# Designs tried in a protein design chat: VH-VL binders against Protein cereblon (ohgt). Part 18

Target 1, 230 residues: Protein cereblon (ohgt), of Drosophila ananassae (Fruit fly) (b3m1f2r157to386)
Amino acid sequence: LSRVPGVDYLEHILFPGEVLPFMIDGSLFDDEMPGLDGLIFGVGFPLMQPPEDNPHKLYGVTCQVYEKGESGRQLVFYKSRALQRIVINCDDIQGPPQYIARNPTSKCFSKVKILPEYFLPEPLKCVDMGSMSRFRDIPSMRDKYRRYQLSSTPWPADACQEYAYEEIVERARKKLEIHKIDTMPRCPIQLSFWLVRNLHLTEKMMRLTFLTDSVNTRLQLIGSTLKEES

## First folded at step 21 (VH-VL)

Design f4 (from j2 with light chain L32F)
Fold by ESMFold2 at other seeds, last read:
Structure f4 (fold): chain C 230 residues (1-230), chain A 121 residues (1-121), chain B 112 residues (1-112)
Amino acid sequence: as target 1 above (230 residues)
Amino acid sequence: QVQLVQSGAEVKKPGASVKVSCKASGYTFRNFGMNWMRQAPGQGLEWMGWINTYTGEPTYADKFQGRVTFTLDTSISTAYMELSRLRSDDTAVYYCARGSSSGDSIWFDKWGQGTLVTVSS
Amino acid sequence: DVVMTQSPLSLPVTLGQPASISCRSSQSLLHFSGNNYLHWYLQKPGQSPQLLIYLGSSLFWGVPDRFSGSGSGTDFTLKISRVEAEDVGVYYCMQALQTPYTFGQGTKLEIK
């Protein structure tokens, strides 16, 4: 239990909240399944960035096992859920890494660094607009209202103008089936990952949304993929 | 920058041995296995085997079992392939290539420049 | 051993036109995890091979989106939507489901 977390490779990006099913040699997991809170291990994505960019860093997620099945003497079926984004110094990896889809046969451990999730509140809604507040929802006044907001806040104009949380949520609701809307999280951090899980993003967008520590930036990137037409 | 640099061309007589080196740089050597391929003149590619760069355990294609040896010097991030009892049909360009991981090298994302080995009387 | 058969072996193509290369394996390359362990490489004249597509359909880094891979099981296809001069060379498919890993014979793509 006090061991450095296990580390395996995955061919694609896995976001916090996603399920990762796998099978392994039964000797690797049978001794590490305490109670309802199962084993936590790491999964790295060696193909997330070009090999030339950061050849000594491995980005990934922690996963926690929550379900165990039985499937013969050699292979055991498990389900896990991704929890947090991590980065690994490749020089800290102990053991031979294997792709989890190939049914790992050996242990691989490493120190990991948990990546942060920054979320800043919408700065323009905190500014006292006084009598200008009456223009907030008038379409013909939006540009004038926006310019006044920007001139009245210490926030950089680019940061304020890119903040579109409520618009992104509304566009996502239009694209999603009703049963998914019922599970939409209220927490902005969880929401940012939930949107990635429930939308179909390009490989480029998957990488960009994974690599940012800013929830605000992640939401803006997601919003850039949404269309007004279906 | 991820780079694999192989030793220079060799000319050998039948019955001799050859040892080709492959020096890796720009990444954590023990995390990615090393594969060896060859290509006879005008022919396609042939996989010879691979070595787990963490454990040093080799896997040889049956065709080369007993004639080929893969070794490592992890202190200088270098892999070696030695082929013994050379025949004229061993004349080929020999490539090293980095595998997708050290435990199960599935695809080869970086290749060395190749080493021509010529076996002639 | 798994036998890999490519077709055609020689592929003259007019610049700007599409190209298609077929690869068949003697055994299914579909793993029960859902992955097809089939990869495509390009060897340009006088160069080492380079990875184009891994796991049947995933583009490797730096590969233009003109390239695509498709297929599953025993039948796989590499397509180039608009051939450019830099695409000249020999294309190889390779299976990596089981050792020994095996390559197709190669498809030499040339500009007419």
Scores: ipSAE 0.549, ipTM 0.791, lowest interface PAE 2.3, mean pLDDT 82
Fold by ESMFold2, fold request of step 22:
Formats: sequence, C-alpha cells, structure tokens
Structure f4 (fold): chain C 230 residues (1-230), chain A 121 residues (1-121), chain B 112 residues (1-112)
Amino acid sequence: as target 1 above (230 residues)
Amino acid sequence: QVQLVQSGAEVKKPGASVKVSCKASGYTFRNFGMNWMRQAPGQGLEWMGWINTYTGEPTYADKFQGRVTFTLDTSISTAYMELSRLRSDDTAVYYCARGSSSGDSIWFDKWGQGTLVTVSS
Amino acid sequence: DVVMTQSPLSLPVTLGQPASISCRSSQSLLHFSGNNYLHWYLQKPGQSPQLLIYLGSSLFWGVPDRFSGSGSGTDFTLKISRVEAEDVGVYYCMQALQTPYTFGQGTKLEIK
C-alpha cells in the first residue's frame, strides 16, 4: 500500500499507457532544477461506478510526469503517463480533491493500493483424438488406435492460449489503421490496455475492462466486443 | 446509497431568519462540496453559493452576500444554510446539492428533497 | 454574470418522437482544458432536479442513452431520441465555468 503525493479527480477513465497532460503555475520551478519531472501522483475516477456498488472506493491510476511541454511564464504544460491501476479508500484522502483539468493540486494525498495484473495460461485443452477414440475398444482396431495415439501430440498449453489470443489480435487488425497495428505490443498485459486505448469501446465495456485484475478476462471482454461488430 | 435529507418546511414572518439543515450519508462528506439553490413556486432554479466541506470556506452569490451564512457540522455530516432578514420574495423551496468535489464544486450529482420556506406577510 | 438562455420554454412532444432543447450562454463556456462547463438537469413533476449530462456531452450514470448533449462554447443542445412518458418535466442548463453559477429559464417538456 503506497502513499502518493497529489491525488486528483478525472472525469473519465484513464488506462495504463495513456497520456495525461496538465498545466501548473510556472512559478513553482527554478531554472536549473526540474519541477515535476519523474513525479508520481494518483488520479481517481469518481464517475466510474454507481455510488451504491463501492461507496467508499475510488478507482484510478498512478501517473508519472515524463515530459515538460511548452513553457510559458504563467503556465507550464506537463505530460504524464498512466502506469498502474490503483484503488483508494475515500476515507484515506487528505485534503480537498478537485478535478485535474481545471487545476492540479499538491495539497491532496492518500494511501493507495496498487492493483495486480494476472495473466495465467490455462492447461492445454485444445487437442482431442475425438471420434478415433471409439476404435480403442475394438480388438481389430486396437493397433490402429495405438498408432493414432502415438502420432498425435497434445497442443501445448501456450499454443492454446496463443490460439485464442491470436484470434483477438486478428479481429483487432481488421478494425485498426496500419500505423497503429505496427505499435501493437506483444505483452498480453500491455496489449490489453493498448487495445482499450485504440478501440472505441462502450462506456460499460471501458468500466468492465478497467475493473478486472485478470488480463485473460480483459482480453476476452475486448474480443467479445470485436466479434459482435463483425 | 448517497442521500441528502433536509429539514422540514418552515413558515416565517418577514424580518425573521431561517436555518435549513442538510444531512449527508453514504459517502465521505469532506470529499464533496455542498451547494445551495432555491426555487420560487412555479419558477426556475437559482444558485445561492457553496461551501468547501473540507476547509469550511463558503462562497456566496453576490445577491445573497450579507444575508446568507453556510456552516458545517462535520461530526454528523451536516451542512446548514441560514438566511436572515427574510422578505416575502424569499418564499421558495431551498435545495442542498452535493458538488463534484470539495476543492471545486461544478456539477450537482445528488440533491436533497427540498425545504419549503414560506414568508407570510 | 453569465446569462443562460434556453429555447423553447415550452415543448409539447408526441410520445416516441424526438425532442431538442437549445441553451445559449452570454460567454464562452469552453475552458482551456478543452472542457465545456455546461450541465443539464431534469426536474420531474414534484421532484428535485437530477443531473442528466455534464461537461456538455457526458451522460451521467443511470441516464438512458436516448439522451444526448452536444455543442461547444456558447451554443449547446440537449436531444431526446424518443420521448417517453417519464421524460416529462422541466429541463435546465447550467454553466459552472465561473461563479455565480447560473441556470437557464427552463424548458417544460410535455406530452401532447
């Protein structure tokens, strides 16, 4: 459970990997030292869930400042990138939260819990000797069944997982411009967030894909959306 | 469940004061500001101001400055609006509403049931 | 103060037909963040107002998707694709770019 300096609200869901720009008063920095470079802060989404589901939980992401944008005497643009999904107990928030779009605050902080990302392949289930198995119990066919069984190799668990995963990737390729496909990550965790960022999912699906800790489930939800469209 | 429950209807004479309560439940009170609106019978809505529930700092619409006071009792998650030197044109339903955040209160996602204040001549 | 002007003020509509309400502000409501600080509320007969749309076009939780909001700057529109009996009431736009926050006059939607 970590404490983050700066907890702000955001009116929409932000996924890991997305860029969140914001502006602050330029007078907070001195010339030779970075002001906010590398700063990690939290951003919560109070509009993500109905109040009745989780009345005291605030889901969000950590963000890290990685780039100073255009400088001005009054306003400095910073770019941050969402890193990890978090959950905050609303009772742990200290300071008055406000929406980052109007003015970020350094006076609001909280303990946060970083949410995990699980990706667990299933055991192999895709290989089946099927209708040939009935020949095992026939004496004259017993040698042929044994040869068939020896010639068959089970699909490895990774191959079955890759097969389902590849189907989702292929459906996404049909929907996306070529330049976006070239940036498609191979890591399933990163891919699950990349797909959300680059597809136009419904608000319900955006919430469901954010809330699951299972990368497998997130990818399956995304895949079901692509299948419904085709 | 987010709820705002206001005190009951009041009848007052001109020149008197009224204090309307708004009890919040179902959320962390200090994380969302409290706004006050009124609506004369058969008329539109009018914003009176808001109070930062974390700091206790009020902001009043200029029309009501000097006559209205917003206060809090954070121990019971309750906001109060007191309007003094009542006039007949202060007859209205008064609403509290939860703001979008405590640092900046810009949309009202939950409203109380309203409190009718009648100023009888 | 920012003046909010709604039209029409009275809107009779046949059930199942679309409805459209406009809202104009005396000043731009577009913030440099790209957000329009314009919100829509519905006050059903005998009830408190309820939030429908925030930031010009974002649909609030629990609001049917037959409602939509559009516009930017000074001109905003609320649309209902197919009016239902439960949509009867008075619709208000509100600006929250700067205090005092101000409401439009209201648009009374009725089934004819």
Scores: ipSAE 0.558, ipTM 0.797, lowest interface PAE 2.0, mean pLDDT 81
Fold by ESMFold2, last read:
Order: sequence, then structure tokens, then C-alpha cells
Structure f4 (fold): chain C 230 residues (1-230), chain A 121 residues (1-121), chain B 112 residues (1-112)
Amino acid sequence: as target 1 above (230 residues)
Amino acid sequence: QVQLVQSGAEVKKPGASVKVSCKASGYTFRNFGMNWMRQAPGQGLEWMGWINTYTGEPTYADKFQGRVTFTLDTSISTAYMELSRLRSDDTAVYYCARGSSSGDSIWFDKWGQGTLVTVSS
Amino acid sequence: DVVMTQSPLSLPVTLGQPASISCRSSQSLLHFSGNNYLHWYLQKPGQSPQLLIYLGSSLFWGVPDRFSGSGSGTDFTLKISRVEAEDVGVYYCMQALQTPYTFGQGTKLEIK
């Protein structure tokens, strides 16, 4: 999906679900109050990759304003929450980019591409075709059994255990403090980002987990950091 | 890939002007401001100002206001610094450096190789 | 103008030993956003400066993790946990909170 939101720079990576506070000039407060509720804007991370790697791509997130704070007469604080990962072609940027931490006042817009989040709940299907084989001899069911057989692959139990979503979740539960477990999301997409925020990953792992569109891959990367052997 | 290539060394007499070029390559030129610094022989670094490569608007350090001019040729991704009414204490290596963005030029993540300007009577 | 004062100005160090460089500003570099607009550069002999640390403590790309930055407000420190031969050069702090941006005097690190 391509949109033209306001876009600013952020000096660090922000994952979906994280809060981004910012400040604007309070002199615009009364004229802007009705327009800031639910405002969606983009932030890009120019330092997520080495300058030499992809100098024309800018990764980032959309953010949505959800709360207005007040601090003094000159500065107004807002809270936003990151929603979706995006990528921007740097040649599409209109306006001079500024860092949001510097309280930008210039308009900067771009087309953005919202990055997908793929999740396959059972990436290795561990099924016993024996219970389904009795349909092989029923004439009305023979074609359905053949199609099911082509779409299914039985896997050894050891391989299923290595890739099981539930095992990655359980390894995370063993490492986390109990009060953090109470806030663990049930949605696999949100869980993958929540784990990045709560497991203190290296900068390299934060980059890798941000860049993948596969929730399964992101969870496996996170799972690899939960082992004590490395 | 990101490169800043500056013009060659210059020898000038007091009262003359010098124009140093800085050609950028390997990135979207208008998204990163261009800063200019100088370093006198055996001395530290001194910031001279920067130019917003999107708008073309320069900002000059007060010390150089009225003597320095920053310009751009965006068609060839090149920034220029011209320093006029040269004095002997303007002898220095002049650097261009890419700023952190075109709207904010806060840190300098890529520098040119430097251009020695010698002002001698 | 913000005055940046580095200490020491000359730092001879034995290879493999730690090194520490201090930088003090005449006014706070802490922005209301929580960022400190102080950066560290290294100029190796005969080379252009290169960015080491931005925003007080963040390592730039390609900088070894034996470098670290700390401090806030007016007092900042660059540390090298184990000095290597390639670390020789002049280290500069720079403030970028307000124009004109200003550098410290430089600290020349040498191997004894």
C-alpha cells in the first residue's frame, strides 16, 4: 500500500507497539487540537542500516497519536504508538527531512509501502495420514483425499518441535520476569514485536527482526537468542 | 559508495577568493545537508556553516558571514564553498561533510578528502 | 557560542591499556527530547575525520565495540577499553545543539 503521510526521521529503531512521545510548538495548540486525534504519520530510521548498504531505501513505521499531554505554555507533548512497518524510496521524499526529536516544523511527505506481516501457524504440518486413508476407498471422497495428500506433508516429531510456535513462546516465558508475562500479547504478530522490546536483543538482532516480513522467521531469530549455548 | 570528492589544492594571494567544490555520489543528494569545516595547520576543526541541499538555504557561522557563500548545482550533486577577501590566517584544509539530514545537519557521517588552501603574500 | 573543552590534550597510552577522554561544554547539551547533541570524531594521521559516536553514546557503523561514550548535560567521556595501534590520532568532541557548531581542541592519542 502506497500513501503520502507526513514523515520525519528517528535516530533509533522503533517497533510496532512502541510508544513515541514528541513535542510541538504550543502556539499551534488551539488550531491543531481537533486535527491531532488519531493523526497518522511516518518515521524513518536512516541509521538502521550502514550508509553504504541501501542508500536509497528508508525503513520505518507509521505512528498514530493517541494522547495529548500538556507541559508549559510553549511546548505541547503528544504520545503516539507505532503501528506498521514501512519502507520508503528516498527519491520519493518531498521536503527536507528532519529528526522528530528536534521538534520539526517543515512539512516532509512521501509515498510509503506498508510492509506485510506473514504468519503460518503450522509451518511444518505433523499429521498422521493413516486416519484419513479410509477415505481412499470411498468413491465420493477419493478426489478430496488425493488433494489433501498433495497439500500435506507429514514431518518427524523432532522437526516439528524445533519449529513449533508454542516452544518459542515457552522458552521466552522461562526467561522473562513474571510481571512481563502478564502483558504478553496473544496475537503472534504483536507477540513477535513485544518479544523484541522485552528481551534486550543486540542491535544486529533488532535490525534482523525488523527487516523480515515473516513472523515465523522473526520468532525463530528471537528463539535463537534465548539459548544459553551461544 | 557514498563519496564526497573535493577539488584540488589552491594557492592564493591575500585579497583573492577561492571556490572549493564537493561532488557527492552514491546517495540522494537533496536528503542530506552539506557542511563545511576547516582546519588550520596543526590546529583543530572549525565549523563554517551548512547548506540545506533541498531548499538551497545556507547557514553561515557568524565569523564567516559576509565572506563565505555556499551554493549548489543539484544537477551534478555538487556543493560549492567560496571564501572571499582571503587572509593569511585562512590557510587551512577545507572539508565538506554530509549532514545527518537536509532539514537538520547535526552529525557528519561522511567527509570529503579535504582541500588545502594556502594564502601567501 | 558553546565552548567545548577537552581533557587531556595529549594522551600517551600503552598498547592494550584503556584510555579515557573527557569533554566539557559551557552549557548543557541535553535537549528536552532527552538527546544529548554531542558527537565524537577521530582524525587518524593524514586522514579526514570520521564519526565514532553520535548523540553522546551511540556507536556509528563500523566502529569497534571497544569504543564507548557516556555522560549527559555538560560532561561527556569517550572510553577505549583496549587501545590498538589503529586508534592513534586526534579525537574531537563536537556539540550540535545550536549553531555555530563547535569542536573541542582535540586530544592526540599516541602509543608509548
Scores: ipSAE 0.542, ipTM 0.792, lowest interface PAE 2.2, mean pLDDT 82
Fold by ESMFold2 at other seeds, fold request of step 22:
Structure f4 (fold): chain C 230 residues (1-230), chain A 121 residues (1-121), chain B 112 residues (1-112)
Amino acid sequence: as target 1 above (230 residues)
Amino acid sequence: QVQLVQSGAEVKKPGASVKVSCKASGYTFRNFGMNWMRQAPGQGLEWMGWINTYTGEPTYADKFQGRVTFTLDTSISTAYMELSRLRSDDTAVYYCARGSSSGDSIWFDKWGQGTLVTVSS
Amino acid sequence: DVVMTQSPLSLPVTLGQPASISCRSSQSLLHFSGNNYLHWYLQKPGQSPQLLIYLGSSLFWGVPDRFSGSGSGTDFTLKISRVEAEDVGVYYCMQALQTPYTFGQGTKLEIK
């Protein structure tokens, strides 16, 4: 569990990699951020699920401040970037949560659990040579057995997964403007979040893609929307 | 699952006071503020104020300032509204409603069933 | 105080037809964050109000997609694309930009 020095609410879903600009009461961040960059805080999405679904869990992201703007005496402008998906036990929240858009005036902190990002290829499908194994130990047949093994290996699981991944990437390239394509990440985890940011998915799809810990499933959900629009 | 259950109907004479309870269940009480509204018979809704359920700090609409008091019993997840020096035009159904957060309560996503308070002769 | 004005106050509608309710505020409800602090509630006969739309245009959970909200600043509209029998009741807009929070006078939707 990690403890974050700030927990605020956001009325929409924010994915890792997105920028969150905000303004806050200067005294709140002065205690936690004596200089520019580095502060990590939490942002929760109380409206991501129906109030009766998981009423004691709050899903969100960590954000890290990377820029402090010009500010007056009371309001300080910051830019932050979402880093990791989190879940918060609502009973761990200390302080009164506030919506970040309303310029929080009180400190609010909590323990958080960082959610995993699994990108697991299917295991390599090895040819079961059980009935053919009896030939591998016969000297006169060893060369034929080796050739059969090399020529009849089934398509590897990681290659099958990469094919689906490449198809999703190609469909996304067809829908996106050229300058956005140049920022498309190579990492499947980062790509899954980047696609959500750039493809303007429905709120339902954004919710479904946020809640899965499986990057493979997230990409497949995104890919299904590309088929229906093309 | 998320529920707000209010106390029963009351009949009062002018000059008396009334205290309406609102018991919350199914969520972390201190994370969502509590708002109070009323609705006179055949009339629209009127916001009376709210209470920060974490700090206990109330905010009252100016119209009710000095006559209304919001309090909490966090041990039983219950909010209270007390209205004093009742007048006949205080006859209304009184509602509690859960706010959007405890630090800033700006939309009401769950309402109690309402409590009819009748003030007459 | 911010004054909220709804029109019409009474709205008889044929089943399956669209309905539209207007809400105007005496001052802008657009916060410098980009949010409009205007919400819509439905009070069905004999029931407590329920949230339909928050922040001008966002549908709350359990609200059918035939409902929509639009507008910004001082002028807001709630639309129902095809009215059903369960939509009967009184519709209220509410501003929450500043205290005291204020409601419109209500629009009673009835099936004719």
Scores: ipSAE 0.576, ipTM 0.808, lowest interface PAE 2.0, mean pLDDT 82

